VH-VL binders against UPF0735 ACT domain-containing protein LBUL_1260. Designs and how they scored, part 19

Target 1, 144 residues: UPF0735 ACT domain-containing protein LBUL_1260, of Lactobacillus delbrueckii subsp. bulgaricus (q049t6)
Amino acid sequence: MADYFYVHKKILPDYLEKVLEAREMLDSREAATVTEATERVGISRNTYYRYKDYVFRAKDPARGQQAVLSLLLADLPGALSAVLTCVTDHRASVLTISQAIPLASHASVLMSLDLAGLKGDINTLLADLKSLPFVKNLQLAGLE
Key: E = the ipSAE of ESMFold2; O = the ipSAE of OpenDDE; V2 = 0.75 times the mean of E and O plus 0.25 times the DockQ between their complexes.

## First folded at step 10 (VH-VL; framework fv_rolinsatamab)

Design d2 (from c4 with heavy chain Y57T F101Y L102F, light chain A50K S91Y; at its last look DockQ between E and O 0.02; V2 from the best seeds 0.00; counts 0 for: pae E 12.5 > 2, off the site)
Fold by ESMFold2, look of step 10:
Structure d2 (fold): chain C 144 residues (1-144), chain A 121 residues (1-121), chain B 107 residues (1-107)
Amino acid sequence: as target 1 above (144 residues)
Amino acid sequence: EVQLVQSGAEVKKPGSSVKVSCKASGGTFSTYAMHWVRQAPGQGLEWIGGIIPIFGTANYNQKFKDRATLTVDKSTSTAYMELSSLRSEDTAVYYCARGGYFIGHYYFDYWGQGTLVTVSS
Amino acid sequence: DIQMTQSPSSVSASVGDRVTITCKASQGISSWVAWYQQKPGKSPKLLIYKASSLQSGVPSRFSDSGSGTDFTLTISSLQPEDFATYFCQQYYSYPLTFGGGTKVEIK
């Protein structure tokens, strides 16, 4: 059970949104240091560290969550078709694909997925992908 | 809006070849599979093959592997299907169709208007 | 090759009727089926993909069901614009294959 509330920001102290803005500047590398980010948004570093792990933006449904997968595929593009079908069956979509150097009729692929509409959870998607006959060595390389 | 515009109708003799073009506009060309499907008069649909421009590789229905050649010209966003050693049973409307998601080969969300190829002596 | 056996070959029905069209795959294909509508002289139009996902602009009276080998397209209440031929297509493996088609005739 979590100790969190969902509240409208109008009733929160204004500095909490500045904590979020500073974190976003650091995450996007618009600011290089906490000192730089906090000075730009007008809060102390102490305020930032005190709250940074306890305040979050509500997720934007249009932007969703993203995952990065590393796959070794046999029989490209047939194997890629099966992977993409499985992804869309789980109501996720492919944002980007990057193919690495092919090895002996296999292709190494990195792909990023939009999980905004994901049916179920990521582990179910990964299990189904790993079970496909064309997919080797599937790894979750990142999740945001 | 994705649009696929095919070359005009052709009349061919048995034993010759035909090359049908499919020009894509709107959307990304290089990462979407382009497929070719034909429909003989009064008949169902038959998949010929597909090509993914960014990989440059094609896959074919085995029935057509020795006679069909799929190519792309990325600079003009145009896909081509060439069918050689034509027979009268190759008389059909030939469609190009785009895969539903980029680098996907599963279902076809955009179709060209079709190109009638008539093979007769 | 996976055969898709579609039935019936034709259906004659009235506006407002419920129509069902069946496709049977020659082997298990999970849920990798799409459905198309084709009007005379026109290209096929995608209706449904990946088991019950409606293509944008497709009326909600169209639905499908099934998994494994048996699949059904349902038109819950026929409209005059639904006069057409309907095809199923498997995309589980190459070669991609289509059903033989079902012509829906509105009396």
Scores: ipSAE 0.006, ipTM 0.513, lowest interface PAE 12.5, mean pLDDT 81
Fold by OpenDDE, look of step 10:
Structure d2 (fold): chain C 144 residues (1-144), chain A 121 residues (1-121), chain B 107 residues (1-107)
Amino acid sequence: as target 1 above (144 residues)
Amino acid sequence: EVQLVQSGAEVKKPGSSVKVSCKASGGTFSTYAMHWVRQAPGQGLEWIGGIIPIFGTANYNQKFKDRATLTVDKSTSTAYMELSSLRSEDTAVYYCARGGYFIGHYYFDYWGQGTLVTVSS
Amino acid sequence: DIQMTQSPSSVSASVGDRVTITCKASQGISSWVAWYQQKPGKSPKLLIYKASSLQSGVPSRFSDSGSGTDFTLTISSLQPEDFATYFCQQYYSYPLTFGGGTKVEIK
């Protein structure tokens, strides 16, 4: 049986993340000692040693990755432009855009993005895109 | 910095109930347990119970299980302790105190300023 | 329930003295003991919560030791601000319980 499972951090106390932060400080040599690292993040050495081998960052799928988005846009002036603006605001780069001929006042758009420079995570970008009133459907078609 | 601010002093008659509030700020609320501890004048500390906001689960000292009710309002980061059927021996300062909910973390790192509850005829 | 028997109930000491407070658990509780300081009219303050894990801001003159049933809080060199009441607390299991307290007074 697997020893690990995924949980959302919102159900965890913040000292676990602080342990992770302390470890990261040590790994990056931002902090020279465990004492320094734990003092900076506000946990005890004992807490750090208790959890340091059991807490891990989830891999950020957005780092150095490419994403393919499938969008259904209302056929409105500036809709695509607004989508592109949103993408660029998140520091993602558009690699390819394929737009189908509008059908029934909607346009299907397939967009590939370079997420190497993404600000934040892919979920935030997707949430912002989905919040646009002319975005009727948004799907992550691929993540590489 | 985490701060716990409790409601003001209460004077109650025997048989009545009291509800004390504890508002948390400066940190996460839902992912820590909020405990309640009382201290009678010149006496030691007595654990009443604790509640974990994220789960809504409360644990009680058996001594208070039938009279104490712990609740939380996550939207305001406020914890409540209600004690019913008050007796003179319930006269004490009541503290809210933050703690962990994992095994090995049932200690209290932040405390409210305390609420004096006086029960007298 | 786990009883925590704390001793002494009071101790008179002078600045610079070494002060030792003991707490005995009614059963084995490993090292799951916390220590608190309380000054008159104030709420308790966490000092140590396990095996010499000092809370942030707590001076190094405070230390603890012990495992199983016998635990000790030590103030290596008492300072004027250390005159207070100290409590032990077990968090091995519910219900959480405290020692009776030790008042450290000026000699």
Scores: ipSAE 0.044, ipTM 0.633, lowest interface PAE 4.4, mean pLDDT 90
ESMFold2 (binder alone), look of step 10: mean pLDDT 89; pTM 0.927

Design d3 (from c4 with heavy chain Y57T, light chain A50K Y94S; at its last look DockQ between E and O 0.03; V2 from the best seeds 0.00; counts 0 for: pae E 20.3 > 2, SAP .537 > .496, off the site)
Fold by ESMFold2, look of step 10:
Structure d3 (fold): chain C 144 residues (1-144), chain A 121 residues (1-121), chain B 107 residues (1-107)
Amino acid sequence: as target 1 above (144 residues)
Amino acid sequence: EVQLVQSGAEVKKPGSSVKVSCKASGGTFSTYAMHWVRQAPGQGLEWIGGIIPIFGTANYNQKFKDRATLTVDKSTSTAYMELSSLRSEDTAVYYCARGGFLIGHYYFDYWGQGTLVTVSS
Amino acid sequence: DIQMTQSPSSVSASVGDRVTITCKASQGISSWVAWYQQKPGKSPKLLIYKASSLQSGVPSRFSDSGSGTDFTLTISSLQPEDFATYFCQQSYSSPLTFGGGTKVEIK
């Protein structure tokens, strides 16, 4: 919607980021109550309720159209094919793939994805990728 | 603590309508999808539809498209499901359930307590 | 619509037993399955999402396996609090559909 602008956080009151942090603690169950979450980040409950529905991180899946994944894969040819199939099953598109020379049956792969058509959220895709037995390490290196 | 609190049980006549409410607290309302799922007595779960409050856009199971209406009131953090032209087969517990952030992921991490709707003569 | 066929419909087992519940999709759904526990008179509770991710607070005795069309939920050592009905759910395509449920009864 046109009701939202992207702004650098340096020009925003710092309590807006704390509202985001409190919401994230509640969503992840790191905090059980609004009181606990707001106390931990150092804002009032009134501040939280005033802004909780209107401020978002620019890297949220709804705002990001691209993701960059860093993977450590075993048996690269078969592993990469399975990763690509998993990405396609989630309706994401591979934009680039970059890999280092395989060492000791492992390779480091950097992959960028177009998330415009993604079904569900990126955490669902990441969890499915992490569940593959040949994925030895997976990190979200960037989300735009 | 994310909580979804639904309106109380209702008894309805065939051909009437019912509107069930689901008030959310302890988390963000406007940016998470809200879904409705029903469970007939002794039976499984059936997805009715979902709505993302900030966009106001609802998506329906085609089975219910002509009878179900999903709405939200962002000012009260409340979602509503209205089912019209009720039949005895609509007797079920109706649940609201929270889905994903903005995009609407397809699994439900928080559920309301359920609302029994009984449709009888 | 994707049909989720769940078996068995019920299981009687003793505390400490390994219980396996299966769910078969009518078409390939990759790993897009979730599992829920529902105790009598209560709402469903998410156990496992995205095939293999345990929801926070779920005991490690719960696990799942499968890909494509055949999925299983395993309770490695049944506890008295595991008496419940379990449902699988596909999240691959709309409409979202659930299995018929498996009632786990402790002997």
Scores: ipSAE 0.000, ipTM 0.482, lowest interface PAE 20.3, mean pLDDT 81
Fold by OpenDDE, look of step 10:
Structure d3 (fold): chain C 144 residues (1-144), chain A 121 residues (1-121), chain B 107 residues (1-107)
Amino acid sequence: as target 1 above (144 residues)
Amino acid sequence: EVQLVQSGAEVKKPGSSVKVSCKASGGTFSTYAMHWVRQAPGQGLEWIGGIIPIFGTANYNQKFKDRATLTVDKSTSTAYMELSSLRSEDTAVYYCARGGFLIGHYYFDYWGQGTLVTVSS
Amino acid sequence: DIQMTQSPSSVSASVGDRVTITCKASQGISSWVAWYQQKPGKSPKLLIYKASSLQSGVPSRFSDSGSGTDFTLTISSLQPEDFATYFCQQSYSSPLTFGGGTKVEIK
């Protein structure tokens, strides 16, 4: 722990964040090779390999780390799966999921998410979820 | 329609283990908790525990925590309940039941047909 | 653990009768009670999972009431197919627990 300290990224070289981005591209398989990833973010392969094991994305204390979503879904095959896929696409992790018995062709779903790895912000995730045709209602029930 | 089909009756000796299976069809498997409830002859219902397949984590009645093991095979939509160190008082019909969930509260909307487990020397 | 004390253990009734089954919780559980019907040799069937929330396909003659510690299942007019054992279940907290059951028998 003594090997680490917390600093604002604005005082760091840009290539460190780019190394992180390249690694994330590789982990998500958005980029198939290190060459592709490093070219896309604009750093050398040597820079990537030098720092890839030393950079980590910190949690934003001002950013909610956990979210509880309340959804009303149309009772359609694959609706919940599509919601989960959307969440995964945003690199959020599902902590809990609860689904009630469908009433009037709709199912209520409560979902707790870990946002530590969230790509973008929670509003983007919510917007994408709301765009799904079988999502009839979506509320952010909690943010911590 | 959701259907839960359990494995057949078991006869076991004291101290042995039993593993009952429950295959689900007609609905999603991964996102619904699968619970296990037993009923001794002429007695009431007793909750053993539940598991959510997508997470793989199970919650147990403390009474069974040291002897019961809940698992799932998502590829076959099958839930398993293993009970070890069997005793005569473990003789019961064991049910799997899908857990409906309402704001953190479970009820059981679909049940298997039950599996009789008889423990006798 | 929350104990659910169900009464009576058995009741004899005739077709058309009004049947009332009660469950008493050892502590306040709001309205988090479910009711099940079980026929001999069969698995339990969900009737009500939340106050006045009937499971699909359950006849309207079944109803429940109560909050806190005292709960009641009512069959307004008993039908031949209603002779069975009924169970209450608290869904308030873990571990989930059931009442002892009430057997509704033919008079």
Scores: ipSAE 0.012, ipTM 0.613, lowest interface PAE 8.9, mean pLDDT 89
ESMFold2 (binder alone), look of step 10: mean pLDDT 89; pTM 0.923

Design d4 (from c4 with heavy chain Y57T G99S G100P, light chain S91Y; at its last look DockQ between E and O 0.02; V2 from the best seeds 0.00; counts 0 for: pae E 14.3 > 2, SAP .512 > .496, off the site)
Fold by ESMFold2, look of step 10:
Structure d4 (fold): chain C 144 residues (1-144), chain A 121 residues (1-121), chain B 107 residues (1-107)
Amino acid sequence: as target 1 above (144 residues)
Amino acid sequence: EVQLVQSGAEVKKPGSSVKVSCKASGGTFSTYAMHWVRQAPGQGLEWIGGIIPIFGTANYNQKFKDRATLTVDKSTSTAYMELSSLRSEDTAVYYCARSPFLIGHYYFDYWGQGTLVTVSS
Amino acid sequence: DIQMTQSPSSVSASVGDRVTITCKASQGISSWVAWYQQKPGKSPKLLIYAASSLQSGVPSRFSDSGSGTDFTLTISSLQPEDFATYFCQQYYSYPLTFGGGTKVEIK
């Protein structure tokens, strides 16, 4: 939003990160009261209330919501099944699959994934997909 | 740890059939392909066929198509290979072997201990 | 059917030797070869798959090279536990086929 900047935390006063930590303790119920949370992180209640609604953690950019993959798959039935299993093992979901079969022994596949539940990061998923014996020419065509 | 435990050795007469079992543990049975490979004494390895438990579909080496039947029991995580019309040339150790993939061309990352089937009068 | 021609049929070697085993496919099979080790009375054990990918727990002295039709398995420094028979296998197309085997024996 126009009302917010994205800044590296090292240029901020240390107490702002402690405000974030206290809020997280309250949200997770690790602390039951503001007094308990603020004592544990080492800030005053006044500091917490002054800043709690104005400072936030940035979203992890590597944790995008969607990715689009382009693949060339040999022996399509086995390769496609292996790709789908790998994707679900990483806790991602296939949203769409578009297939073109340019050769009898290979198929061109465009696949979009929902990464909201992704276990780990996208690079780990891509590495595991590239290790599959029938997956060729894997390209990341887009990342939300 | 994935383990494949096969049924015990069998002695059969020519013309009869044999059914070998392979019980899997330590993995997701229904989502991995199970294959059967045999080895005659002092000989190399010969692929018989494979079955995909979640689909129940089997693919066979044409050499065995009319004599081999692959089945699974998902409730017990057990695969079966039945070979009919046995001859002395079918004397071999029969292995079950797991592929890490559901569909496709396969290599085998886990093998059963083998079941010796001897065909003689 | 894709024939896998494996050579030599046997190798006599000493501990510490470099051993090379070759496997030739009757047609191009990309990199879709696996290698197995089998000791007497035991089932085969996967060593290498998908070109040079080592199976978990396989020593780094084992390596594979090749693509297309010509593939090699190399044991860089033979150990006493490596005396066994080795098989290649193609998984490019059905039926799945194996090489005839190479027995690695003590010299």
Scores: ipSAE 0.000, ipTM 0.489, lowest interface PAE 14.3, mean pLDDT 80
Fold by OpenDDE, look of step 10:
Structure d4 (fold): chain C 144 residues (1-144), chain A 121 residues (1-121), chain B 107 residues (1-107)
Amino acid sequence: as target 1 above (144 residues)
Amino acid sequence: EVQLVQSGAEVKKPGSSVKVSCKASGGTFSTYAMHWVRQAPGQGLEWIGGIIPIFGTANYNQKFKDRATLTVDKSTSTAYMELSSLRSEDTAVYYCARSPFLIGHYYFDYWGQGTLVTVSS
Amino acid sequence: DIQMTQSPSSVSASVGDRVTITCKASQGISSWVAWYQQKPGKSPKLLIYAASSLQSGVPSRFSDSGSGTDFTLTISSLQPEDFATYFCQQYYSYPLTFGGGTKVEIK
C-alpha cells in the first residue's frame, strides 16, 4: 500500500510549506545553514528536521528537465539578446543555441534549455517569450 | 508575524450574553483552527471550543455546548465567541488561540492578548 | 475527559538551577502534549509541541520527555526570564484539557 496521498494545500498549515521552502533554500545554497534557512522562513530547527523528509512539491507532468524551443525571430538588433534575457529571468539555462542565416528578414533559432532552476512552469516562460514583439513564432519542439 | 487581536474588556450582568472577537493577521486564516480558552482569576486554563473556518465546523467542550457559540468571518479573518446566560463564575480572561487541525494536532501556537469578561450584579 | 495532573503546583528555584515539571494523564495519550509558559498579565506562550518540537524562538534549555501517561518539562539552566507559570496540555482527544499549572518562583 502506498505511503503517500494527495491533499489540497488549502487544508494544510503553512509550516509544512515553510519546511519545504527552508529545504529549497538549502538545496539552492541560498541559505548556507539550517539555522539560517529556518530563521528566514520562521520555523524552529526541530520543526524542520521533523518534517523535512516528508514534504514534497507536487510533480508537474508538464514540467521537464530540458526543453527544446524553435523560434522564428525578426532579424532585428537585440532580438536574440532579449530572448536570452527572458530565459534567464525565468532562471532557465541555455544549453545550446543554433541560428540559421536570416531569410526574408527573419531568423530561425533552435535552443535547448535546462529547466532545473525554472521559476514557475514552462508555460509561463513560453507565454512571456511569445509576448516579445520580435518573436514571430514559437514552438516547443521537445520536453524531457 | 501572526497576530491575534481581541476585542476589549466587558462588564456584564448575570443572565446576559457576551460576544468576543478575535482578528487574525500576518498569516493564513483558513488553514488553521481557532479556539477559545478561558482563565478565571488565579486559576488554570479551560478549553471552551474550537472552529475550523475552512469547514465551518465547531467543536465544543460539553460544559459549554449549550451556552457557547463559535463563528467566523472568513472575509475579515475574524473569529467570534458568544457566551450566553452568563454567571458570576464566567468571570475570566478569555483567549482566542490558533492551532493547526491537520491530523487533529490541536496545540496553540499563537494567542490573543485576552479579553476580561466580568460578570457581576 | 482526560485529566492532566501537574506537579508540583509551585517550585522555588535559583538562576542556573535545573527545573523539572511533571504532567500525568489519566489515560494513555501517546505523545500528544504541549507545554506553555505564562507570565503574569500575559497570554500563554507555546514552548513545545508534537513530541519535543520547539516553537520558533524558544531557547534550547527547554525540553520535554515522556509518552503514554507521564510527561516532563525540563529547564536545564533556569534564566531570569524563565520565572513564570507553566502548563501542560493534551490534544489526544476532545475536550482539550490543561494541567493545573506550575509556578516557578525565585528562591
Scores: ipSAE 0.024, ipTM 0.639, lowest interface PAE 4.5, mean pLDDT 90
ESMFold2 (binder alone), look of step 10: mean pLDDT 89; pTM 0.925

Design d5 (from c4 with heavy chain Y57T H105N Y107W, light chain W32Y; at its last look DockQ between E and O 0.03; V2 from the best seeds 0.00; counts 0 for: pae E 15.6 > 2, SAP .519 > .496, off the site)
Fold by OpenDDE, look of step 10:
Structure d5 (fold): chain C 144 residues (1-144), chain A 121 residues (1-121), chain B 107 residues (1-107)
Amino acid sequence: as target 1 above (144 residues)
Amino acid sequence: EVQLVQSGAEVKKPGSSVKVSCKASGGTFSTYAMHWVRQAPGQGLEWIGGIIPIFGTANYNQKFKDRATLTVDKSTSTAYMELSSLRSEDTAVYYCARGGFLIGNYWFDYWGQGTLVTVSS
Amino acid sequence: DIQMTQSPSSVSASVGDRVTITCKASQGISSYVAWYQQKPGKSPKLLIYAASSLQSGVPSRFSDSGSGTDFTLTISSLQPEDFATYFCQQSYSYPLTFGGGTKVEIK
């Protein structure tokens, strides 16, 4: 079973972030000693040593490098083209695209995107895609 | 600045119930546990229980488990402590106090002003 | 339940004195102890938490030490505003428990 889970920092005591800051100062050599680092951020050495190995910066999920989208599109002329246009408007690059044979007036599309050049965040892209009338379902199947 | 404002003093008869409120302002409500601690006159502090609004989960001191009920109204950022079957020994100042979630982080950084509950015949 | 035995129950001291308050836990609680100050008619105030971390605004003359079962709160140089009752609290596990308190009085 996983030993980690995501939580919003607002539900955590502030000293955890300070521990992280102290560690970052040490790693960057901004602070030369644990004493200096902990004094600067305002925590005790004991607090730092207790938590230094258990607190980590979370990657911003909105700034992933690659995303896999699963879409269900209405089988309408220009539907896929409009999706692609939306993706490119956000400066994301399509790496792979697969479309299943339409069934019951809908087509399943699996699309992998390179988000290196993404304008904004992935949530904005997803919101825009969901706003398209022929997009019946959209799932983020993977984010890396 | 976080502030906890409690309801006013109460005078109750033995066997009755009392419900004390604690309104939080100046910070997040749902993402901190609200605890209740009482202090009899000239005595120490006794933990009654705590509730985590975001989860709706309450933990109780076994001593009070059958008589104390902790609730919250997230819409008004208000926590409530109800104590039933009151006894004379329940006479005390009751405090609400904000605490954390993490194991070992069960300390209280902000306190209400206290509510005196007097139980007498 | 974890019992916190606090001593002394009271201490008379003068301004400038070093004051030491002790709490003993009935079992090992690592460093999960918090300390509070309470003045008459007022709510407790958090002084120290999470293994010697001072709460914001607390003077540096307050410090704590200890691990396992024995813990100490120290006021290095007592100030007039420090005359109060002090409590330890274990933050290790439920049910949360407090020491009996130590009243620091004017000598």
Scores: ipSAE 0.022, ipTM 0.656, lowest interface PAE 4.4, mean pLDDT 90
Fold by ESMFold2, look of step 10:
Structure d5 (fold): chain C 144 residues (1-144), chain A 121 residues (1-121), chain B 107 residues (1-107)
Amino acid sequence: as target 1 above (144 residues)
Amino acid sequence: EVQLVQSGAEVKKPGSSVKVSCKASGGTFSTYAMHWVRQAPGQGLEWIGGIIPIFGTANYNQKFKDRATLTVDKSTSTAYMELSSLRSEDTAVYYCARGGFLIGNYWFDYWGQGTLVTVSS
Amino acid sequence: DIQMTQSPSSVSASVGDRVTITCKASQGISSYVAWYQQKPGKSPKLLIYAASSLQSGVPSRFSDSGSGTDFTLTISSLQPEDFATYFCQQSYSYPLTFGGGTKVEIK
């Protein structure tokens, strides 16, 4: 979704997780009313209504097993091949690649990765990719 | 709310081709996978292939690789499935279905209404 | 290809009954399974994904269980609107494949 980000919950205010808990209580009928649900989790009704439609749990266990990377790649022979080698050295699989025609000596690249076999964690892969001299503006565009 | 609206029913002769459209609205088109699934009369569901519009590349069930072509037009938020060399066993309802955010192998949360393609001589 | 073997092919049940539908994958698929409901003349509708996550707006009487190769959809108290055909689907690897379907009909 263009208007949404994925973040680790430890950097979010605690009341956002409580909004999710209250919504889950209502959906499961553990609480019959918004007032009951919000009282149980310790938030105001105002807080619930403000955020209830904008914050979500990751619902898909596969969500942490596929990544999308966005980067600018220098238009040099072998640049893309080096990126792909780095990815496969970390035992991630490239599912798709989209590369724009180079403009002003750089091309925008978007690639999706299967992380099922990933050695280590995603941050290690990202650090190694960022260290390549022909890679700029590396962003993790999605983690699913 | 996401909606997928497909083109109307088609009647085709064996050996011809058909192109079914699927127009998306109410959501982001370019970053969600669009899949095609068919259902022959009284039968189950069969996956044909999928495409993620921002990548522009398609993945196909090998059974259909030589006959199916998936394309998108991002400017109109429309996906297309073309099936060539039609046979009577291709008679089915063809669905478009939205998959995951930037993921090819996923479940389908929104479905088009289906397009009946009848192949008869 | 991963085959999804669904059983039974049909079940005859009364309102209020507990209905159980099973789906077996030919290989381990972790939790990458989804369940769909299809009524006559309609497109499929997602019920449950990832072997336990209920799609928004789906009644809590629908649940599933399983991991690996054996998965179960349960309707805890059948309602009149639940008479339909149900399909499982694996999303573990290409080609994506579906079970053969289970028709739940009025006894």
Scores: ipSAE 0.000, ipTM 0.498, lowest interface PAE 15.6, mean pLDDT 82
ESMFold2 (binder alone), look of step 10: mean pLDDT 90; pTM 0.932

